# VH-VL binders against Arf guanine nucleotide exchange factor SYT1 (SYT1): the designs that were tried, part 14

Target 1, 216 residues: Arf guanine nucleotide exchange factor SYT1 (SYT1), of Saccharomyces cerevisiae (q06836r405to620)
Amino acid sequence: SRRSSSIVNALSSFVNLRSSSLSSSRQQHLQQQQQLQQKLDVSLEDLPPVPAPEFSDSCKDFLIKLAPYGKFIGIILTEKDDEFKKNCLNYLLTNCFEFKNDPLDIALRKLLMFLELPKETQQIDRLIMAFSFAYYKAQKSYSKKKGIECPWSNADQVYFIAFSLLMLHTDYFNPNNKSKMTKHDFVDLVHNDKYSGGNEIPMAVLTYFYENVTAK
Short names: E, the ipSAE of ESMFold2; O, the ipSAE of ESMFold2 at other seeds; V2, 0.75 times the mean of E and O plus 0.25 times the DockQ between their complexes.

## First folded at step 5 (VH-VL; framework fv_inotuzumab)

Design c4 (from a15 with heavy chain G50I R61A, light chain E55K; at its last look DockQ between E and O 0.40; V2 from the best seeds 0.00; counts 0 for: pae O 5.2 > 2)
Fold by ESMFold2, look of step 5:
Formats: C-alpha cells, sequence, structure tokens
Structure c4 (fold): chain C 216 residues (1-216), chain A 125 residues (1-125), chain B 112 residues (1-112)
C-alpha cells in the first residue's frame, strides 16, 4: 500500500499544538496515560501481536482485548475495511468519548489526544469518517433531548468541516507559507462549498472555529 | 473567475529539465490541492502528482519519483512542476488541475474541476 | 495500486446515437461510509480536459443532461443519450479512491 508521511505529520501537529484545552475528569486520566506512553515513543511493532477477533466477540469484548494497545487502537481498527472493526470503532467513539457538549474543534482534539493517527491515507479517512458519524449522532441525540434543532445536516457535513479544520491548522502553522489563510478566506472557502453543505454552516460558527484553531 | 494559467510552450533537449508554472486566481489558493496530468501524443491522460500549497506536501506517481519536483509559492499563488532528465517520451502537453473540493488528505470523489490551458513540452534533439 | 480499464478504446457514431462507454476498476471504488470515487472527463485535442461526472452519477455544473453515469463497486458506465456534434471527443474515467489517481486508457468517439 502507499501513504503520504507529510499528511500524517500535518495532522499530528494539530494535536500537539492545542492539546491542553481539552479536559474532563475521565479524559484527563486517559490523557495522562497516553502522554506518558508517547514520551516513551513506543511503536505498535514493539507491542505483542494484535489478537484476532473471535467469532463470539462483541465489540466490547474485542475492545477490552485491545485496551493494552492504547493510542494504537484507532490504527488497529482501521487497518482494513472490516465491518466488525468498523462497528468496534463506532462503539469506542460512542461509549468512551463524550462529544454531545463539544464544538467540533474540541471534539476533534479529544479524539486525536487519545488515538494516534494512522500513517496510511485510507486508514486516516476511515478514522475521521467514523469520528464524524459518532459526533453527528451524539449532537443529533443531544439536540433532540434538549428540544432544539441539530446544527448539523448529516455526518458528511461534519466530515467536511473536520477536514477543513485540520487543513486550516496545517496552512496557518506552516512556517513556509507567506500568504496564510485569513479568517475571511477560511470562512469564504468553507461557506462556498456546494457539495457537502459547508454553505449551510453559520458564518459565526466558522469564525469561532478559525479563531480557536489559529490561537496559540 | 476561477482560473489556472500556465506558462508557455517549451522546447528542450534530452537530458535537460523543464519547469512549468501554473498561476491560480479567483479563489483561496492554499485551500485546494493541485494535480499535474500530462498527455503524450497519441496517448491517454497520465497523472503525475499532487501538491498541497498549504505546507507543500507532495505525492508523485512512482514512474516520476526521482525526476519530478512540485513546489508552491503562496505569495504569487503559483505552483511549479519541474521534470528533469528529459527523454523523448516526455514530450507531452502538461496540465495543472484543481481538486474540486477542499480536502486535507488529497482523496476526494469530486474530481478535478478547473484545469489550466496546458503547456506543450517538446523534447527534441 | 488501482487500475482502471475502459472499453471500447474507440467507436464510430452518428449525431443522435446513444453511446455507452464502460470503465472497470481492479478493486472496489466504494469508500467506507458510502461514497464511490469515480469521475468522468471529456477531452478534445487542443483543449483542457473537462469534468463531466463525479461520484459515479453526479453531473458537474453546466454538463447537459444527455450525459449520465451509473455503476457501482468495480463496474461503471457513461452514457450519452443523443450524441451532439460537440460530443465527438475522447472520454476518460478516473479513480480517486487512493493515490496515485489513475485514468482509464480513454475512449475516442469518432464520426461514422
Amino acid sequence: as target 1 above (216 residues)
Amino acid sequence: EVQLVQSGAEVKKPGASVKVSCKASGYTFTGYWIHWVRQAPGQGLEWIGIINPSGGYTTYARKFQGRVTMTADTSTSTVYMELSSLRSEDTAVYYCARETRITFGGVSPYGMDVWGQGTLVTVSS
Amino acid sequence: DVQVTQSPSSLSASVGDRVTITCRSSQSLLHSYGKTYLSWYLHKPGKAPQLLIYKVSNRFSGVPDRFSGSGSGTDFTLTISSLQPEDFATYYCMQSIQLPYTFGQGTKVEIK
């Protein structure tokens, strides 16, 4: 298979520049464990062979087996286009992350603080798509419970905005860019999208995202 | 409004290099990936590579790795494609093309919506 | 790496004819969560290629409704329901599910 190391590096720097703004009691405990693991620079290849799922495993059963792999769980669950592993990833994102009260930029930071980005482009795409699906469902359910309109039309719209936020970070913090994307440029680029409903996102929300992603 | 304007035709000898420019206008330059595609006489379209002007990330088709370099200049909204060690089979029209939708990963089902006019590169002794 | 193969390599047709071009990929172009990464282009000598169809069946802005795309998985079809004089050109399919992007060999549609 083929992958781009530059894409992985760009996505990974997003988490490292802004990781301290994401906290809850459970997420803080997990974050501390993951940060210590990252400081030791352990690779997936250094760990015991990943167990195969058994026919009788529930998603929860298999995730328990994967718990020792920590930040690499996302890589493991996206290695192939596998329906069971996709369901396990959805289970993880639904039950071990809380997104209902989070703006998208914060939720994305939470994801990437605890799960290492895969190196292969198709794996990255599966991870971010799964995140976007889980985030959308959490937001929709929360909005219904509160009796308010969900701000998102569908999971593909969430996916488009999530990738736009990561692209903005890469553009803004690249020292080789002399003409960095301004707030107006970002808002206009996303709001002019006619393919995934970027044009449906209020400009005030896009302005909020720009300010949060580009802040030190 | 949205345009990609390429540099003019080039005639080169075997072993030389060529650098083709592609100037973007009418949109946010760093928000879109730029592809390079060529067509040799009597042949089909051939994908050469892609560049993200934000960050300068590139990926090239295996056939061109080691001979092609793509760069971007955000101050002039221009991408460049340089092909070295030219051979007669490199004679082709070279196109730059914009990814239809902004993406970070360079993977999109939406294709390439805006194309440059093409640059004929002739490799002749 | 993903290969795509077009058929036929050329065909002769008259104005008003229905034209069908097929494209087959070496692996499924269906991405997780339901998008299919197949597009079609029209190319005339001396002109830049033009996007016709994206996501298998979605016409790009300004493309006449005589152009339609269909298919799934590995098998795709471009149909021109009633060929017009400006439609004599070479047509390409392209996969974009992974890098490198790859084109079919092209189908030249010529005047009979």
Scores: ipSAE 0.257, ipTM 0.681, lowest interface PAE 5.0, mean pLDDT 83
Fold by ESMFold2 at other seeds, look of step 5:
Structure c4 (fold): chain C 216 residues (1-216), chain A 125 residues (1-125), chain B 112 residues (1-112)
Amino acid sequence: as target 1 above (216 residues)
Amino acid sequence: EVQLVQSGAEVKKPGASVKVSCKASGYTFTGYWIHWVRQAPGQGLEWIGIINPSGGYTTYARKFQGRVTMTADTSTSTVYMELSSLRSEDTAVYYCARETRITFGGVSPYGMDVWGQGTLVTVSS
Amino acid sequence: DVQVTQSPSSLSASVGDRVTITCRSSQSLLHSYGKTYLSWYLHKPGKAPQLLIYKVSNRFSGVPDRFSGSGSGTDFTLTISSLQPEDFATYYCMQSIQLPYTFGQGTKVEIK
């Protein structure tokens, strides 16, 4: 729908504005990849029909078939609530991305540098849920290996914060929104949450996230 | 205090439209989905649809598709539900309700924690 | 769409009675990320519905301990351990695993 497309457009600027927060050499590499992707200007509708999975396909087998679709793989794997495609997305995020050393906002930007946001909000939701699960698993296993306690309680907490960051960006940079979410509004929204563990995130971290997301 | 305040009762003739407002206060308006639910006399609760005030995303129950439109005005922290081509069976109390926790997809296991006081819409000729 | 069905449609009880209401869904309400998308509401005439229980068994803030929820998958139960005068109302379960959200038909709890 047009409203779903508007959300996607707003979220796309989130990735572009914060690429420079990475290390210097990785910043330059990611910027070059981003600029090349923009110059290609290819839409999914312009590509050949997406192959259907075969009964014998593993997740890896199907992802290999999807490789020519590049940045659209996220859109393809979230088109429907499909268990096989969800498993393929989990496989991709676990095996082709490395999140263990990244703060959440950087990991989210890395995801969106390589995968185009879907147009429909429920597809976006499936993508961010899958990301949050993969990110949490990477953080938990890394913390265990280092003998430290994982800073995240569970994947739903990660999802809540990731969603909150993307929602904040959409709200803050919507030109039609005269009553922008303030830092206090955002911190209260997240830190007062008793359902997903937002209250467990230190206020200083939430303040840091607000400043990073709202910076131009 | 978190609060949803709805517009007053409406009396309409068949074929008309009604637009019910729901003004939010005491929380971050664009951070939560708003649902609309109705109850006709002698009937149970019936879900009508949802709106995300931040992006304008809406989904309606099939029964109402084509007759209902939900909008949000972030400058006044108000959502609206407009129901057209009214019939006598649309006589009901209409509620707006906030999803307990924010999500992208408009679904959550946490339920609807804050409800408006309800707006009676009476359709009679 | 996911359908939910309550039983019984109505019941008559006295103050102090234990009341049990069941809710059954047409498909599992367990999301693949481990949460179950069932909630319970209380509704009195002239008042807005009130959230009682979310995520099967979690009491909403301010809900008395006599209310409890249980169940998994497709089968769920609301229990009122000792019915009080303020508990005479209609109770609804709701699935929220997918849109459209759907309510059970309601269970009216009346005074004997």
Scores: ipSAE 0.219, ipTM 0.676, lowest interface PAE 5.2, mean pLDDT 83
ESMFold2 (binder alone), look of step 5: mean pLDDT 90; pTM 0.917

## First folded at step 6 (VH-VL; framework fv_inotuzumab)

Design c10 (from c5 with heavy chain I102P; at its last look DockQ between E and O 0.87; V2 from the best seeds 0.74)
Fold by ESMFold2 at other seeds, look of step 7:
Structure c10 (fold): chain C 216 residues (1-216), chain A 125 residues (1-125), chain B 112 residues (1-112)
Amino acid sequence: as target 1 above (216 residues)
Amino acid sequence: EVQLVQSGAEVKKPGASVKVSCKASGYTFKGYWIHWVRQAPGQGLEWIGGINPSGGYTTYAQKFQGRVTMTADTSTSTVYMELSSLRSEDTAVYYCARETRPTFGGVSPYGMDVWGQGTLVTVSS
Amino acid sequence: DVQVTQSPSSLSASVGDRVTITCRSSQSLLHDYGKTYLSWYLHKPGKAPQLLIYEVSNRFSGVPDRFSGSGSGTDFTLTISSLQPEDFATYYCMQSIQLPYTFGQGTKVEIK
């Protein structure tokens, strides 16, 4: 389904995990936000002003307040370098997404089906760093549960590969780019990295990623 | 071999503009932010700004906003820095430097690993 | 914005001396994902700056083991355990946790 409707449904399910006393005013507000998001032509500026966190809000409390904003939740939580919003984003990605059985490219597609990618580079960075941390934790937990070694060294490695995949996708499908990134360019980008462990990624995995990202 | 090669020294009058080039080779150009750093005589290192060659997004230090423009030409793997309304205090060696690890936001914990040789810009009347 | 301050501004030393340079940031350089965004550079007249140390304590490729970095949070140190003739230069710390990047004012290490 659409990213907006799926995210709203996921958050609505999360809200229902708590004992809830919804008022008519809250119901009307939620319905209005959902309707606007489902049209997929609404921008964040068309929605009511984003509420500020209250002093006593937990991450869950604030995410419930953000539920009407749907696909824009990622943009809202990354607008600035804010520790509370970073924790809320980590909570969202850990509890509302299922990444354990996914290759990274599939997990990244799931993320972007539900959350709109910010346009500002520092916001993108914050979103993908948070995603990479959540993905790494899920993979590490899954590997421990299965008694196998986690295929990822740390979240920074996941971030670097996620960056590489997104950069490849935007480069390959941008009609303004006359010189598309080749497989050799992509392999070179990843394998020259000694700092985040890109050089440890097998060629077969990179071939898989390149072909899957540039296909369709 | 990863290299950044800059254009040659320039002599300019106050009020003029200068455009310094930085040609990258030996690596995947589009993946790495390029930063510009200068050193005036007797002074320390000063960050001017940076550019993501993929998409051309730029960030400038507040001191230089309105006077500096950075661009990238991915077909030639070249970054340009243009500084306008030159003053004598803009006399400096200008360096381009590569962010060690590719990143969206132009920051990383790994510093700037490859530097151009520097371009002396002299502003005198 | 993040400020970094470096101490001392200059020092005189002899070959074989132990040299210690400090760098203090106006805020923590530790990112919540576990990396600390502090690097050190060597700069000689007529040459480009050279990366020495990244992420506080990791020596860049080809950097001799007499160079070491330490510290955490806001306080960092570059140590040269036994100064060599080629080490007379100006040293800079830099924070990279956010843009604008900022350098310390530099520490000139001069021959006595």
Scores: ipSAE 0.685, ipTM 0.830, lowest interface PAE 1.4, mean pLDDT 86
Fold by ESMFold2, look of step 7:
Structure c10 (fold): chain C 216 residues (1-216), chain A 125 residues (1-125), chain B 112 residues (1-112)
Amino acid sequence: as target 1 above (216 residues)
Amino acid sequence: EVQLVQSGAEVKKPGASVKVSCKASGYTFKGYWIHWVRQAPGQGLEWIGGINPSGGYTTYAQKFQGRVTMTADTSTSTVYMELSSLRSEDTAVYYCARETRPTFGGVSPYGMDVWGQGTLVTVSS
Amino acid sequence: DVQVTQSPSSLSASVGDRVTITCRSSQSLLHDYGKTYLSWYLHKPGKAPQLLIYEVSNRFSGVPDRFSGSGSGTDFTLTISSLQPEDFATYYCMQSIQLPYTFGQGTKVEIK
């Protein structure tokens, strides 16, 4: 079967979106096909059985095998607490996404444009922890290269803010939810946290996050 | 002040059900998992399950799967645990406890910081 | 499931004694991101459990400095440097790296 693109190939384009490409027509066609595949509401159960990793597979080797699964790669790599799959997920997030210049809410939106969130909360946790680690590493490396102070204390702080943004989004836009999370509720959630440094986030940043998330 | 306040003691016959309430106050209820832990006489602490009040997602220990149901009422900031088909070995003090830090999966390195006072459930003929 | 075993199951001690309780898990509690998912609780009859130590060695708010935690990977220790009358209780370790949460069987510290 003729498939135009995969999530791995499409995600590589975010590393250098400004790069010169001489084949504009082909890139446009591939981007349209990727978007159409995501819109077709295909479920993971409709796809062929997920291949098992072979003993000799590197993370890259296995991710190439997973390329046909597109947006479901995050679900596949978080299905169980599996060390190899965790390493593959970290490899994917580090090498196929560009986070260094993004505020956290934009980086999270980019992640979710290409990966479907799992439905099971422990899988969501594994995905967002891996994202937060990759994001923090990218931000810290970029800050060191530029000679500036990293705005994040550690990956756990990134995780907690990412959690808070996603929880706000799902709560606010759930049509079955009669009592939506207010700005006060969101600020209290984040500002009461002294364990992951949520209390260190300025009010202006929290207001920006609330308004940006709830406007979408 | 962050508090969890539980309903009072209950005496039940084998085969009955019990529903214990846990009312939260002093914090943003939707953000924190609530876990249920019990202690039978002469025994240690045993995790029963947990609930994320945001969306009502639940996870139960396999031992209790099929007999336990946890629900949350965000309008009253209250979590409920219902245990059915009671047996004499279900006699225990039942505690609700809050996950210290909000999380998707109900786990964190920070333990459970706030506990309810406990509810004695006695199952006898 | 992650199994957690605690030693001893009971001990007798006098006020002023140094007490050491150990906890061993069936797998590492160190998460890849640098946090270790081990906590300690104090439990007295008729009262709720109380968090003492989180993430191996951090004292919870209001916990006296005579309580300390240490360890790494799979082996952990709670130490009470000089027992006080209010410290006679049952102590539990708990792993929180995955659900189901599991506790050690408890260590009852009794007055000699």
Scores: ipSAE 0.713, ipTM 0.844, lowest interface PAE 1.3, mean pLDDT 86
ESMFold2, look of step 6: ipSAE 0.651; ipTM 0.815
ESMFold2 (binder alone), look of step 6: mean pLDDT 92; pTM 0.942
ESMFold2 at other seeds, look of step 6: ipSAE 0.680; ipTM 0.831
ESMFold2 (binder alone), look of step 7: mean pLDDT 92; pTM 0.945
ESMFold2, look of step 8: ipSAE 0.713; ipTM 0.847
ESMFold2 (binder alone), look of step 8: mean pLDDT 92; pTM 0.942
ESMFold2 at other seeds, look of step 8: ipSAE 0.680; ipTM 0.832

Design c5 (from c1 with heavy chain R61A R62Q; at its last look DockQ between E and O 0.67; V2 from the best seeds 0.00; counts 0 for: pae E 2.2 > 2)
Fold by ESMFold2, look of step 6:
Order: sequence, then structure tokens, then C-alpha cells
Structure c5 (fold): chain C 216 residues (1-216), chain A 125 residues (1-125), chain B 112 residues (1-112)
Amino acid sequence: as target 1 above (216 residues)
Amino acid sequence: EVQLVQSGAEVKKPGASVKVSCKASGYTFKGYWIHWVRQAPGQGLEWIGGINPSGGYTTYAQKFQGRVTMTADTSTSTVYMELSSLRSEDTAVYYCARETRITFGGVSPYGMDVWGQGTLVTVSS
Amino acid sequence: DVQVTQSPSSLSASVGDRVTITCRSSQSLLHDYGKTYLSWYLHKPGKAPQLLIYEVSNRFSGVPDRFSGSGSGTDFTLTISSLQPEDFATYYCMQSIQLPYTFGQGTKVEIK
């Protein structure tokens, strides 16, 4: 029931930074709206029509308009291959989520606690690509602040591992799947990849990811 | 060694169906998209559709929508492509091909690294 | 759909010649994350297509150094620096930035 709190708080902080006298009341209404949507199991089709962006909208301006849509913001911003909406998604993930101290599997769980995963494969791909880019930037910034080397080679590597974790979860917990992906299958699948740097991830780390994903 | 081995040549009459198999070996079958590509006589390569055996997701070119079905059998590591309501213009060599890197969306910048040997389907009266 | 076109449709060359084939896309193949979704294939009669070059310029495993790719955005080139007897084949470029995947019409390289 509380999975949406981080998104609401992030958007509320974003609204408050505009220094508006109405911001506190608007913040409270956004929090209430998100909680109600989860309790009522509201679908996107049950909500008012999504507003179109205006030609002068910044990403921030449009995200404020989308705040009432809560967990559906990810679906809205990935609906089509739209440059402005992609920029808004990148803005949201970079400025409204906290990923710098998180292992990738935890960061992915945080994302999916607050944003509903789209049903369409191209929308899922756009969301996970945007997440992976934002996560990589946060990890790189964190590594610089701590004076350590970033454990990730690039955003494409992050995308490959994030997508692999999502695929493993879906495969393992699908009740219609009689032949689940084994630890050996998963580790070999990821560690044999030479194109996105899956082979650079130690086998022990991949084993750790398998155990964490399949334990839940 | 990574291999895709396809079923043998088929001769069919117009209006019939054909089912071509593509058996994978030497890699973890789940996770890799398998695409189907054909070449008609005197023509170039044409993408038909693809399947991800992990989850059974399929996508088909609009031209083939409603006539093609792709399935996977994970117990035998085999993908099938069935094309119905055959016409003479469906005469072609049909290839299965593996996406080089695993991907959820069915696309990548790395091409298709492993191809089956091809299956000739001839449609004639 | 994204269209890709090749030129020439065919060419005649001798062993040892330098051969170039061009591929033009109707839209940029550069993705936001800096990868370009273009690959090249070799296809001989009676054989399956073979991946030669991925992501514009990277040779696939086992592909000889005489094959190279270049280009960006919408314009791409495959070069064979010194044509060998085994290189007489049809060559295809392919975009993979979106489904449906689309191939160029092919370039047949024939012995002169």
C-alpha cells in the first residue's frame, strides 16, 4: 500500500521548489490521490484523459500536469516513441528517484514499487532503458563523490543486467512455466555475453542476483 | 557450439499450411529472440516475425498478421513457424536466426549472429 | 517502417580489387545511448546469411580484416579492401532500430 510514497514525495518536493503559496495544498492532494488509486485498483482508463503537452511546456511543467496520474506516469511517458516524453521520463528518473547508494536489484525494485510496468514490450523497453541510463549516471556520480571506481562500464551494461533480472523474475514466478530457468542457465546466459559486458560481471555477483530475485 | 537446425524442404499446394521447425543447441534457449526471414526467388531478404521463448512473446510483420503463428517448445529447444493459406508467392527459402544479444523488446544493435541452414518451401499446383 | 537502400544493386570486380557498397536509411539509426543499429550480412547461394559487421564497424568473430564498415546517422559503407575468390556473394545491410527489421535490396558482387 505504501509503494507509491517515494514518487508522491519526489513530485511534492519538485512542486515545492517552485516557491508557490499553493504548493503545500497541492502536495497533500497529490499524496491522497496516489494512495486512493492503489486502494481502488484504478486503471489508467478509469482516469480523466491524459493532458497533451503544450508547445511551451518544459519537462518540469508537463510532469506537474501528470502528477495526479501517479503510478501510471511511466506508462504515459513511454506510450509512443516521443522525444519530448522521453526527455520528461529521463528528467523524472534522474531528479525524483534516489539510486546512488542502491545495488541494481534494489533500484529496480524501487522503480517498480512506484511505477507500474507497461504491458507492451516496446514501452517496457523504453522504461528500462531510461531507468538504466539514470541509474548509471547516479552510480557514476556516487563513485566520484566517494573517490572510488564506478563498478559499471556504461549504461548499456546496466540495461542488459536490469533486463536480465526482470526476465528472470517473470520466468521464475510465471505459474504456467513448468521448466524454470536454473541458476546455471541464468549465470551462463549473462556471463557469456561479450557485447554489453555481461562477461565482466563476476559469476558470484550473478549468483547473488539469482538468489535474491528467486527468493521472492 | 551454437547451432540452429531447420526441418527439411516442403512442397505444398495453394491453400495449405506449412510448419517449419528450428532446433537450437549449444546455448541457453530461453532469453534469445528467434527471428524468421525468407527469400523468394529473385528477391531480397524479408523479415516475417520473431519470438522470445522466455514468456512466449511474438511479433509479426503486418503483411503476415493473421497467417503466421510462431511457437516455442522449451523442452526440445525448438521454435516453429506455421504459415497458412499458402499462395505461389510464398515460395521461398525460410531461415530462422538468433538475435545476437538477449533483449526484451526484440531489437538490438548487434544483428543476428546464428542462422539456420534454411528450409525451401515450394507452393505449386 | 524504416527503409534502407543499397547501391549499387550489382557490381563486377576482379580478385584484388577494392569494393565499396553504400547503404542509406530513411531515418537516423543512432539510438539515444550512442549505439547505431546497422549490420551487414554476406549471403552465398545455398548457404545461410552470415553476419559480417555489427553496429556499423565492428567485425563479427572470424570475419577477415579486409572487411570494414563505416558511416553514421543515415549513411553507411561496407568496404572490402582486397577482394578474394570467396567474397563473390550478395551483401545486405539491415537496420535493427525497430521492428519490422528491414534489409537493403542486396548488392551482388560478381566476378568480372
Scores: ipSAE 0.564, ipTM 0.772, lowest interface PAE 2.2, mean pLDDT 85
Fold by ESMFold2 at other seeds, look of step 6:
Structure c5 (fold): chain C 216 residues (1-216), chain A 125 residues (1-125), chain B 112 residues (1-112)
Amino acid sequence: as target 1 above (216 residues)
Amino acid sequence: EVQLVQSGAEVKKPGASVKVSCKASGYTFKGYWIHWVRQAPGQGLEWIGGINPSGGYTTYAQKFQGRVTMTADTSTSTVYMELSSLRSEDTAVYYCARETRITFGGVSPYGMDVWGQGTLVTVSS
Amino acid sequence: DVQVTQSPSSLSASVGDRVTITCRSSQSLLHDYGKTYLSWYLHKPGKAPQLLIYEVSNRFSGVPDRFSGSGSGTDFTLTISSLQPEDFATYYCMQSIQLPYTFGQGTKVEIK
C-alpha cells in the first residue's frame, strides 16, 4: 500500500547514512515489513512494545526508533499529552511531509494516507492540531516564495477548517449514520464561526470542500 | 433560541439504571459536543462524559467507564445518558451542556455556553 | 488528570464589595496557538450553571462588565468589582485543556 511504503520512505531520513550504517537493502526490508503489517491487518497491540525515549534522545533519535511502527506513529505520538512526543510529532510533520502547494483538503488526505487515525478523540485532536500548525507554516513559506498573500490568517483558522473537514468525512462515511451532515449544515457551522479571528472563508470555498470531501 | 431541555426527575432503587434525555433546539445539532455534568448534594460539579452527535464519538470519565452510555438521535436532535448499577452516591442533579464552539476532540478554551435545566436522579432503598 | 483548586472555599460579603476568587491548576493551561483553557461558571441552587468567562478573560455574552477574569499559565483570578444582590452564588473555575474536564471545588459567595 502507498500509505505504508511512503511513510517508511519519509522516515528514512532518520536512518544513518547508507555508507556508514545502513544500505538500500535495509530500507527495502523496512518497506517489506510495513507492507506485510498492512496485509495482515496488524493492530498496534500485535507489534513489539513501543520503545520508551531515552533521556538523551532528540526527536530525530526517537523517530528513528519508531520507524518500524509505520502508520501507527501518529497514534504513538499522541497517546497522551506529552511534550516530548508532541515535539517529535511536530518534527515529523514539518520535515517528512510536503504540504506547500496543496489545498487543505488534499493535505489532510495526504496525512491520513500515511498515518492511521487514533481511535480516541483527544488523540485525533492532538494530531490535527499538529498537522494544522505544520500546514500553516508550509503555506506561509509557499506564499512568500510565490510573492502572494497567504490565504490563511493564522494556524487556528487552519485547525478549525481541518477538523471540520475530518468531522464531515467521518460523519458522511459512517455506514451506521442514517442522517448525514448536509452541505447546508456544514457551511453554516463553519461559515458563521466567530472565534478564529481571521478573514471570513468564502461560502463558495466551503461548498467545494464539502463536495470534495463527500465524493466517493 | 438555543435551548437544551432535559427529561423529568427520576427515583430509582440501587442496582437499577436511569436514562436521561437532552433535546436540543435552535442550532445545528450535529457538530457540537454535548457534555454531562452532575452535582451530588453538598458537592461540586463533576464531569461525567461527552458525545459528539457527528460520528457518535463518546468519552467518559474513568470513574464512570463501564456504567455510562451516551447516545445521540440526530433525527430528534436528542442525546441520552444512561447510568447503570446505580448506588446511593449517584443521587445528583444531572446536567447536559453544549460545548460553545464546535471541536473534533471535545475540548476547547471557550467553555460550555448552553446548559439544560437539570434532572434530579434520586437513588434510595 | 489536571487538578484545579479554588480559594477561598467560601466568603461573606456585602452588596457593593469587591470580591476576588483564585484558581490554580496542577499544570499549565496554555495550549498551542496561544489559547488558555480556563473558564468560570456561576451556579445558583435550583438553576443550571451559567458560563461567565471563557479563555481566562473573555466575558460571555450578557455577562455584566463587573465580572472580569485574569491570569496565565497555572494561576487565575475572577473578580467581581461591585457585588450585586444577584451575584450571591457558588462560582467554579474549570480547566478544559484535556478530558476529563475538571472543576474547582467551588467558592460560595454569601451575604453578610
Scores: ipSAE 0.549, ipTM 0.759, lowest interface PAE 2.0, mean pLDDT 85
ESMFold2 (binder alone), look of step 6: mean pLDDT 93; pTM 0.951

